VHH binders against FERM domain-containing protein 4A (FRMD4A). Designs and how they scored, part 25

Target 1, 303 residues: FERM domain-containing protein 4A (FRMD4A), of Homo sapiens (Human) (q9p2q2r20to322)
Amino acid sequence: RRCQVHLLDDRKLELLVQPKLLAKELLDLVASHFNLKEKEYFGIAFTDETGHLNWLQLDRRVLEHDFPKKSGPVVLYFCVRFYIESISYLKDNATIELFFLNAKSCIYKELIDVDSEVVFELASYILQEAKGDFSSNEVVRSDLKKLPALPTQALKEHPSLAYCEDRVIEHYKKLNGQTRGQAIVNYMSIVESLPTYGVHYYAVKDKQGIPWWLGLSYKGIFQYDYHDKVKPRKIFQWRQLENLYFREKKFSVEVHDPRRASVTRRTFGHSGIAVHTWYACPALIKSIWAMAISQHQFYLDRK
Key: E = the ipSAE of ESMFold2; O = the ipSAE of OpenDDE; V2 = 0.75 times the mean of E and O plus 0.25 times the DockQ between their complexes.

## First folded at step 11 (VHH)

Design t5 (from s5 with A33T G53W; framework vhh_7uia_1; at its last look DockQ between E and O 0.62; V2 from the best seeds 0.00; counts 0 for: unsure alone 61.4 < 65, grease 28 > 24.2, SAP .759 > .668)
Fold by OpenDDE, look of step 11:
Structure t5 (fold): chain B 303 residues (1-303), chain A 127 residues (1-127)
Amino acid sequence: as target 1 above (303 residues)
Amino acid sequence: QLQLVETGGGLVKPGGSLRLSCVVSGFTFSSYTMAWVRQAPGKELEWVSSISWSGGSTYYEDSVKGRFTISTDNAKNTLYLQMSSLKPEDTAVYYCAKSEYDIIYKIGGRTYYMDVWGQGTQVTVSS
């Protein structure tokens, strides 16, 4: 089957995927285009009919995944799957660069919540990385139109494009003399401080039917108000979790709660356990479960 | 009424084999995660093996991997646990249990949620 893999550097790979090809093998192939050694941070994903990003399971065949029934090639995305607290922990420059590209993409696509002023600052680092030192207002304005530096939401929040550009220019002038590497590091430093960075969000409901965001990250499982992805309402760190359960449209986590001492006839083992359950369509629940498991494994591998 | 009835327990020598059976009544076991849980004297309940309702995925605790096999017979509404290469450490009361959830990923300790339990069958491995 024809597949198109969108890479983080805006290249597109056209592939004819054979029935027996594993997702892991596809990842290896894609990674080779970047001379990437630290593949464990990355994955291949596709968007389903609802717009949800689904990760390929590495141990499964690529074509075993439920791709949208559309004409044309299957569109796949090479992205960071497992985030880390700081790129300083990465060992390879190629990996760092891909994290940078990934972050740029996420911000531009408004997958990460960012204040406009921060967006302008980040845009300046994008310019510094791509073009070097400030040259002129005209050149910068021209370059900004060609770079994925200003998300639409940021532009809409201000009186004019010119205003936004001027803010970017103001920040950009301050970066004079910074190397490409410095620009990347500084960019990532800002991005890594953003509360929504590194979080995979899933739309769920609780038992009462109230909508929530469930966030999976290197920190654990977080529950957010549906209108606020920044401040979590509940935090479940990986070390606090006992078990993960799912059935059809239900995803549940078992959490250590020292305040609860009661043991019911339905439970055995450790005391002081609380159960939290969220609901979604079966496909999404499976996605959540799969990501939770993989994320936890990633957590353990780095511990 | 939901009921689970275990059979097949007994005394066996180390290295021997036993086959436990759990007959299910009152529900379709294929719609639920079914599990074998055991409790040794003075020890906590231990999740031994399970078969998931979704896809029939199987789980085994590390101590029994390669020795125990969980299976089902839909026609008989029966869950089985084939035990081989039995060890004294396998001595316990073995319970058949039903779960409302697919218990697929264990992170921490040994807490499990089960809706229905059998009365258990004693397995003793001794020289």
Scores: ipSAE 0.274, ipTM 0.644, lowest interface PAE 0.7, mean pLDDT 90
Fold by ESMFold2, look of step 11:
Structure t5 (fold): chain B 303 residues (1-303), chain A 127 residues (1-127)
Amino acid sequence: as target 1 above (303 residues)
Amino acid sequence: QLQLVETGGGLVKPGGSLRLSCVVSGFTFSSYTMAWVRQAPGKELEWVSSISWSGGSTYYEDSVKGRFTISTDNAKNTLYLQMSSLKPEDTAVYYCAKSEYDIIYKIGGRTYYMDVWGQGTQVTVSS
């Protein structure tokens, strides 16, 4: 079967995937393309028939995943699956480069919530990284048409493209002499400070049918009001949790209760107010479950 | 509606084997996680093994891994625990239990929520 793997540098890897190929082997092939050693942060994703992002399970065959029933090649994405606090913890330049490309893609595709003024500053670092020092307004305007620097929403919030370009130029002029590496570090420093960076969000409901966002990351599991992805309403850090529970359309977390004195059949795993449950369609609950398990294993593996 | 009945307990010598059975009655279209949970004399309940009824994934407590095997027979609505290489510390009342959840993932807990329990069957390992 024909597969098209979208890479983080805008290239596409066209493959004829045999039925026996494991997802881990596909990840290894893509990683070798970048001489990437720190593969543990990355995965291969696809959008399912319901429009939700799913990750290939590394121990399963690629073609055993539930891809959309459309004609044409299976579309796959190589991207960051496991985020960390700062790229300063990464060991290799290849990894740092891929995190930078991933962040640029997320912001351009509007997957991360960013104020337009911050977008203009970020675009200046993209220019400094890609083109070096400012030379002229006309060159910058041309370069911005070719680079994934200005997301559509930022452009729509302002009177004109020229206005946005001028704001980028104001930031860019201040960067004279900054190296490519320093531009990457400055870009990532801003992005890593954004509240929505590094969080995998899922639209869920509680038992009453009230909608919430459930956020999953290396920090734990977070519940947000549906209209506020920034400030969590409830925080469940991994160290605070006892168990995760899964069934069809529901996902639950159980908070550790150190004050429980004895364990009997009536109290076995039962902590009244310490169990929190969310609901979604079965496909989305499976995605939440897979991500939660993966994030906890990543949390355990870090030093 | 769902009921669980354990059989197969008894007295065995160290190194011996037993197979515990749990007959499940009551029918649902939804899957559930089934588990074996034990309680040794003077000790708290501890989870031994679990299996997803719909998925067939199995999990074991570290001290029984490689010695115990959990399985199901859907035609007979029966859960099994095959116990081999039994040790005196395996002496306990063994309960069959059901969760309303299909899969349980342990983070730090030694206990799991179970909403339906059997009566228990005594396993005694001694010379």
Scores: ipSAE 0.375, ipTM 0.706, lowest interface PAE 1.6, mean pLDDT 86
ESMFold2 (binder alone), look of step 11: mean pLDDT 79; pTM 0.827

Design t6 (from s5 with G53P K98R E100Q; framework vhh_7uia_1; at its last look DockQ between E and O 0.34; V2 from the best seeds 0.00; counts 0 for: pae E 6.0 > 2)
Fold by ESMFold2, look of step 11:
Structure t6 (fold): chain B 303 residues (1-303), chain A 127 residues (1-127)
Amino acid sequence: as target 1 above (303 residues)
Amino acid sequence: QLQLVETGGGLVKPGGSLRLSCVVSGFTFSSYAMAWVRQAPGKELEWVSSISPSGGSTYYEDSVKGRFTISTDNAKNTLYLQMSSLKPEDTAVYYCARSQYDIIYKIGGRTYYMDVWGQGTQVTVSS
């Protein structure tokens, strides 16, 4: 079957995938194409028939995943699956560059919530990385039209494109002499501090039908008010969790809660266990389950 | 109606054997993870053994490994616990239970959530 793997640098790899090819083997192929050694942070994703992002399970065959029933090639995305606190922990420049490209894509696609003033500063680092030192206003205005630097929301919040460009130029002029590598580090330092960076969000409901966001990351499992992806309402760090449960339309976590001493037939083993449950369609619950297991395994591997 | 009925308990000398049965009605047995859980007098509930849906994997508490065998007969909707080399510390009420969830991922806890329980069967091991 024909597959199209979208890369982080806008390239597309066209592949004819054989039935026995494992997802791990496809990831290895893409990683070796970039001479990428630290492939543990990356995965291959697709959008399922319900519009939700799913990740290829590395121990399964590529063609055994539930791709949309549309004509044409299967569309796959090579991107960051497992985030860490800072790129300073990454060992290879190839890895750092891919994290940078991933972050730029997330900001430009408006997948990360960010104030427009921060966007202008981030855009200055994009210019420094891509073009070097400031030379003239006219060159910058031309470059900004070509680079994925200014998301649409940031532009619409201000009187004109020229205003936004001038704000970027103010930041950019201050960067004279910064190396490409320094610009990448400064860009990532800001993005890594943003509350929505590195979180995989899922739209779920509680037992009463109230909608929430469930966020999964290396930090744990976070519950957010449906109208606020930034500040979590509840935080379940991996070290606090006892068990994860999955059933058709529900996903549950068991959390150590020292306020509960009672052992019942419902919850037994040791004292202080509370259960939290969320609901969604079966396809989404399966996606949450797969991501939760993967993120916990990643957490264990770093511990 | 969901129902789990345990049988096969009784009095046994140390070193003896018993086979517990749990007949299940009201749900598709092979679709759920099932477990045996016991409670000795004055003690808290203790997980003994579990079997995955359709019987693909079995799990045992350390003190019963090699002595107890969990199994199913899906055609008869029956869960079994074959107990051998019984010890006085195995004395307890034994319950069969259904997991609320088909799939569980253990992070590090010993806690289980069971949504359907039998009434239990007494196993007494004494000299």
Scores: ipSAE 0.016, ipTM 0.465, lowest interface PAE 6.0, mean pLDDT 86
Fold by OpenDDE, look of step 11:
Structure t6 (fold): chain B 303 residues (1-303), chain A 127 residues (1-127)
Amino acid sequence: as target 1 above (303 residues)
Amino acid sequence: QLQLVETGGGLVKPGGSLRLSCVVSGFTFSSYAMAWVRQAPGKELEWVSSISPSGGSTYYEDSVKGRFTISTDNAKNTLYLQMSSLKPEDTAVYYCARSQYDIIYKIGGRTYYMDVWGQGTQVTVSS
């Protein structure tokens, strides 16, 4: 089957995927285009019919995944799957660059919550990285139109495009003399400080039907108000979890709670367990569970 | 009557292979996630592997990953565990079990929510 893989540097790979091709093999192929050694941070994903991003399971065949029933090639995305606290822990420059590209993409696509002023500052670093030192207002304005630096939401929050550009220019002028590498590091420093960075969000409901965001990250599983992805209401660290399981429309986590008495359940000698359950369509629940498992494994590998 | 019957256990040398089978009766096999659990002498029950109802998802304990393969034959109502590169540490009674959930990922040391169990089959790995 024809597949198109969108790379983080805006290249597109056209592939004919054979039935036996593993997702891992596809990842290896894509990674080779970047001379990427640290592949463990990355994955390949597709968007389902609801717009939700689904990650390919590396141990499965590519074509075993439930792709949207659309005419044309399957569209796949090469992205960071497992985030890290700081790019300073990465070993290779190629990996760092891809994290940078990934962050840029996430900001531009509004997958990360960012204040407008911070967006303008980030845009200035994008300019510094791509173009070097400030040259002129006219050139900067032209370049900003060609770079994925200003998300639509940020533009809508201000009186004019010119205003936004002026703010970017103001920040950009301060960056004179910074190398490309410095610009990348500084950009990522800001992004890594954002509370929504590195979080995979899933729309779920609780038993009462109240909507929530479930966030999966290197820190654990977080529950957010549906209108606030920044401040978690509940935090479940990976070390606190006992079991993860799902059935149809239900995803559940068991956490250690020393304050609770023994729960009457089919357990082998465990006490002090609290169960938290969220609801969504079966496909999404499976996606959540799969990501949670993968994220937990990633956590263990780094421990 | 709900019944799980394990077979295929025995004595094997280190590095050897065994294939366990579990024949299911009394319920719709394809509707339930199935698991293998083992218990070594003097040790707690240990989850080994699970498979989703559709067979599309399989999961393994770290200690057996790459060596064991769980599979199903729905037409035969049979669960399998192909074991290769067996180690003395794999010595245990192996149980086939039905899960109430589609799949369980075990983080802790306990086994949960297996509502139907077989009688078990002994696997002994010894030189």
Scores: ipSAE 0.254, ipTM 0.621, lowest interface PAE 0.8, mean pLDDT 91
ESMFold2 (binder alone), look of step 11: mean pLDDT 81; pTM 0.847

Design t7 (from s4 with A33V G109D; framework vhh_sonelokimab_d1; at its last look DockQ between E and O 0.80; V2 from the best seeds 0.00; counts 0 for: pae E 3.2 > 2)
Fold by OpenDDE, look of step 11:
Structure t7 (fold): chain B 303 residues (1-303), chain A 127 residues (1-127)
Amino acid sequence: as target 1 above (303 residues)
Amino acid sequence: DVQLVESGGGLVQPGGSLRLSCAASGFTFSSYVVGWFRQAPGKEREFIGAISGSGGSTYYAVSEKGRFTISRDNSKNTLYLQMNSLRPEDTAVYYCAKSEYDIIYKIGDRTYYMDVWGQGTLVTVSS
């Protein structure tokens, strides 16, 4: 089957995927285009009919995944799957660059919540990385049109494009003399401080039917208000979790809660465990389950 | 009514083997995680292992890895526990249990949340 893999550097790979090809093999192929050694941070994903990003399972065949029934090639995305606290822990420059490209993409696509002023600052680092030192207002304005530096939402929040550009220019002028590497590091330093960075969000409902965001990250499982992805309402660190449960439209976690000494458990001898349950369509629940397991394994591998 | 009935318990010599069975009824057997537990006199009930609804995934307590094997036959609504190289410390009442879920991922060391339990079968390992 025809597949198109979108790479983080805006290249597209056209592939004819054979039925027996494993997702791991596809990842290896894609990684080779970047001379990437630290492949464990990355994955290949597709968007389902609801717009949700689904990760290919590496131990499965590519064509075993439930792709949207659309005419044309299957569109796949090469992205960071497992985030880390700081790019300083990465070993290779190629990996760092890909994290940078991934972050740029996430910001531009508004997958990460960012204040407008921070967006302008980030845009200045994109310019510094791509073009070097500030040259002129006219050149910067031209370059900004060609770079994925200003998300639409940020532009809409201000009186004019010119205003936004001026803010970017103001920040850009301050970066004079920074190397490409410095610009990347500084950009990532800002992005890594953002509360929504490195979180995979899933729209779920609780038992009462109230909508929530479930966030999976290197820190654990977080529950957010549906209108606020920044401040979690509940935090479940991986070390606090006892078990994860999955069935059809239901995803549940057991959490150690020392405050609940008297919770009636159906298990003998254990006090202080609370169960939290979320609901979604079966496909999404499977996605949550798969990511939760993978993320936990990643967490263990880093300990 | 949901029911689990253990069988196969008895007296065995150290180093011996025993296979326990658990017959399930009153529910769609293949849709649920089922598992084995044991409780020795004066001790807490402990997890041995579990198996997913489809049988594709098995989970074991660290202490039991290698000696005990859990399997299921969904066509017979039966759960099995193969125990090898039995020791006196394996003496306990062995329980079959059912979960509300078909898949479980274990993170911690504590027992699974199970909703139905059998009455148990006694295994005695003694010379």
Scores: ipSAE 0.546, ipTM 0.784, lowest interface PAE 0.5, mean pLDDT 92
Fold by ESMFold2, look of step 11:
Structure t7 (fold): chain B 303 residues (1-303), chain A 127 residues (1-127)
Amino acid sequence: as target 1 above (303 residues)
Amino acid sequence: DVQLVESGGGLVQPGGSLRLSCAASGFTFSSYVVGWFRQAPGKEREFIGAISGSGGSTYYAVSEKGRFTISRDNSKNTLYLQMNSLRPEDTAVYYCAKSEYDIIYKIGDRTYYMDVWGQGTLVTVSS
């Protein structure tokens, strides 16, 4: 079957995937294209029929996944699946550059909420990385048209494109003499400090039907008010969790809180065990389940 | 009515073996995680092991050290616990239980959340 793998540098790999090909083998092929050794942070994703992102399971065959039933090639995305606190923990420049490309894409596509002034500063690092030192206002304005530096929302929040460009130029002038590598590190330092960075969000409901965001990351499982993805209402760190539970439309976590008494005969043994449950359609619950297990395994691998 | 009925308990000598059975009725057995627990006199109930609805995943408490094997036969609606190399410390009432979920992923080693419990079967290990 024809597959189209979208890469982080805007290229596409057109492939004819044979039925026996494992997802791990496809990841290895894509990774070799970048001379990437640190493959453990990356995955291959697709958008399902409901519009939600799903990840290829590395031990399964590529064609055994439930792709949308559309004509044309299967569309796949090579991107970061497992985030870390800082790129300073990464060993290879190839890995760091892919994290940088991934972060630029997330900002430009407005997948991460970012204040406009922060966007302008980030755009200055994009210019320093791509073009070197500031030369003239006219060159910068031309370069900003060609680079994925200014997301549409940031432009709409201000009186003109020229105003936004001038704010970027002000930041950029301060960067004179900064190397390409320094610009990447400074860009990533800002993005890594953003509260929404590295979190996989899922729209869920509680037992009463009230909507929430459930966020999954290497840090744990976080519950957010539906209108506030930034500040979590509840935090379930991996070290607090005893079990995850799954059935059809339900996902539950069992937490250890030594200051809470058991409330049912169902939770015999250690005191302070409580269960928290969320609901969504079966396809989304399956996605949450798969991500929760993979994030916990990533947490264990680092611990 | 959902019911779980344990059988196979009794008196056994140290080093001996027993096979416990749990007959399930009133629900679709193959759709639920089931497991074994025990409670020694004067002690809290403790987890032994659990098995997924399909039987494809099994989980054991660290304390069992491979002496116990959990299995299920979905065609007979029966959960089993094979206990080998029994010790006096294994003396307890053994309970089977079902969850309301079809898959559990274990992170810690403390306990499992279960919604229906059997009445228990006594296992006594003495010389």
Scores: ipSAE 0.241, ipTM 0.651, lowest interface PAE 3.2, mean pLDDT 87
ESMFold2 (binder alone), look of step 11: mean pLDDT 80; pTM 0.827

Design t8 (from s4 with A33I Y112L; framework vhh_sonelokimab_d1; at its last look DockQ between E and O 0.83; V2 from the best seeds 0.66)
Fold by OpenDDE, look of step 11:
Structure t8 (fold): chain B 303 residues (1-303), chain A 127 residues (1-127)
Amino acid sequence: as target 1 above (303 residues)
Amino acid sequence: DVQLVESGGGLVQPGGSLRLSCAASGFTFSSYIVGWFRQAPGKEREFIGAISGSGGSTYYAVSEKGRFTISRDNSKNTLYLQMNSLRPEDTAVYYCAKSEYDIIYKIGGRTLYMDVWGQGTLVTVSS
């Protein structure tokens, strides 16, 4: 089957995927285009009919995944799957660069919530990285049109494109003398401080039918208001979890709660355990389950 | 009505073996995780082990690994606990339990969420 893999550097790989090809093998192939050694942070994903990003399971064949029934090639994305607190922990420059490209893409696609002023600052670092030092207003304006630096939402929040450009220019002028590497590091420093960075969000409902966002990250499992992905309502760190449970449309976590003195009839053997449950369609719950397990394993590997 | 009934308890000498059974009814047995717990006098109830609906996965408490074996026969709707090399410290009421779930990922591994319990069967290990 024809597949198109979108790379983080905007290249597209056209592939004829054979039935026996493993997702891991595909990842290896893609990684080779970047001379990437630290593959464990990355994955291949596709968007389903609902717009949800689904990760290929590495131990499964590529064609075993439930791709949307669309005409044309299957569109796949090479992206960061497992985030890290700081790129300073990464060993290779190639990995750092890909994290940078991934972050740029996420911001531009509005997958990460960012204030407009921060967007302008980040845009300046994109310019510094790509073009070097500030040259002229005209050149910068031209370059901004060609770079994925200004997400649409940020532009809509202000009176004019010119205003946005001027703000970017103001920040850009301050970066004079920074190397490409410095620009990348500084860019990532800002991005890593953003609350929504490194979080995989899933739309779920609780037992009462109230909608929530469930966030999975290197920190744990977080529950957010449906209208606010920035401030979590509940935080379940990986170290606090006892078990994860899965059944059909239901995903549950068992958490150690030191404040709960009473052994509920629902849990046997430990005082202070609480169970939290979320609901979604079976496909999404399966996605949540797979990611939760993988994310936890990633957590353990880094501990 | 969902029901779990334990059997096979009794008096056994130290070093002996015992096999407990749990008969399940009122639900699709093969679709749920089931497990064994025990409670000794004056102690908290503790997790022994569990088995997935299909029987493909087993989970044990660290303390009981290797001495106790959990199995199931889905055709008979029965859960089993084989206990070997029994010790006086194994004296307890043993409980069969059912989970609401068919798949579990263990993180801490100290306990499991169970929604239905049997009445228990007493096992006494004494010389």
Scores: ipSAE 0.708, ipTM 0.862, lowest interface PAE 0.4, mean pLDDT 93
Fold by ESMFold2, look of step 12:
Structure t8 (fold): chain B 303 residues (1-303), chain A 127 residues (1-127)
Amino acid sequence: as target 1 above (303 residues)
Amino acid sequence: DVQLVESGGGLVQPGGSLRLSCAASGFTFSSYIVGWFRQAPGKEREFIGAISGSGGSTYYAVSEKGRFTISRDNSKNTLYLQMNSLRPEDTAVYYCAKSEYDIIYKIGGRTLYMDVWGQGTLVTVSS
């Protein structure tokens, strides 16, 4: 079966995938194009029939995943699956470069919530990394047209493209002499501080039907108000969790919380335990389950 | 309604073996995790182990040292606990319990959440 893997540098890898090919083997092939050794941070994703992002399970065959039933090649994406606090924990420059490319893509595609003034500063580091020191306003305006530096939402919030370009130029001029590597580090330092960076979000409901965002990352499981992905309402650190539970349309976490007594008489003998439950369609709950286990295993592997 | 009934308890000498049974009714037994707990007089209820609906996965308490084996027979709607090398400190009321979930990912080792409990069966280990 024909597959098209979208890479982080905007290239596409066209493949004829055999029925027995494991997702791990596909990841290895894609990683070899970048001379990537630290493959544990990356995965291959696809958009399912309901429009949600799903990750290939490395121990399963590629063609055993529930791809949309459409003509044409299966569309896959190579991207960061497991985020960390800082790129300073990464050992290889190839890995750091891919995290940088991944972050640029997320910002440009508006997947990360970021204030437009921060976007202008980030764009200056993109210019410094790609083109070196500032030379002239005209060159910068031309370069910004070619580079994925200014997402559409940031442009719409301001009076003109020229205004946005001028703001970028102000930041860029201050960077003269900064190396390519330093620009990458400075870019990533800002992105890593953004509240929505590194979080896998899922739209869920509680048992009353109230909508929430559930965020999964190396930090734990976070619950956000439907209209506020930035500040979590509840935080469940991996260290606080006793068990995760799954059935059909529901996902639950069991937390030891000494301030909270059992809410049902069926929890006899479970002093201080709280169970929190969320609901979504079965496909999304399965995705949450898989990501939660993967993120917890990643957390354990780092300890 | 949902009901769990333990049996097989009694008096046994140290070093002996005992097999507990839990008869389930009122729900699709094979669709849910079931497990065993115990409570000695004056002590907190203690998790022993649980088993997936299909029987494909077992989850023992971190403190469990391999003397107890949990199993299920879905054709008979019955959960079992095989207890070997019994010691006086195993004296307790043993409870069967049902989860409302069919899959658990265990992070901590001290207990599991259960929604339905049996009445218990007394096991006394003494000479």
Scores: ipSAE 0.563, ipTM 0.782, lowest interface PAE 0.9, mean pLDDT 88
ESMFold2, look of step 11: ipSAE 0.527; ipTM 0.764
ESMFold2 (binder alone), look of step 11: mean pLDDT 80; pTM 0.818
ESMFold2 (binder alone), look of step 12: mean pLDDT 79; pTM 0.808
OpenDDE, look of step 12: ipSAE 0.651; ipTM 0.845

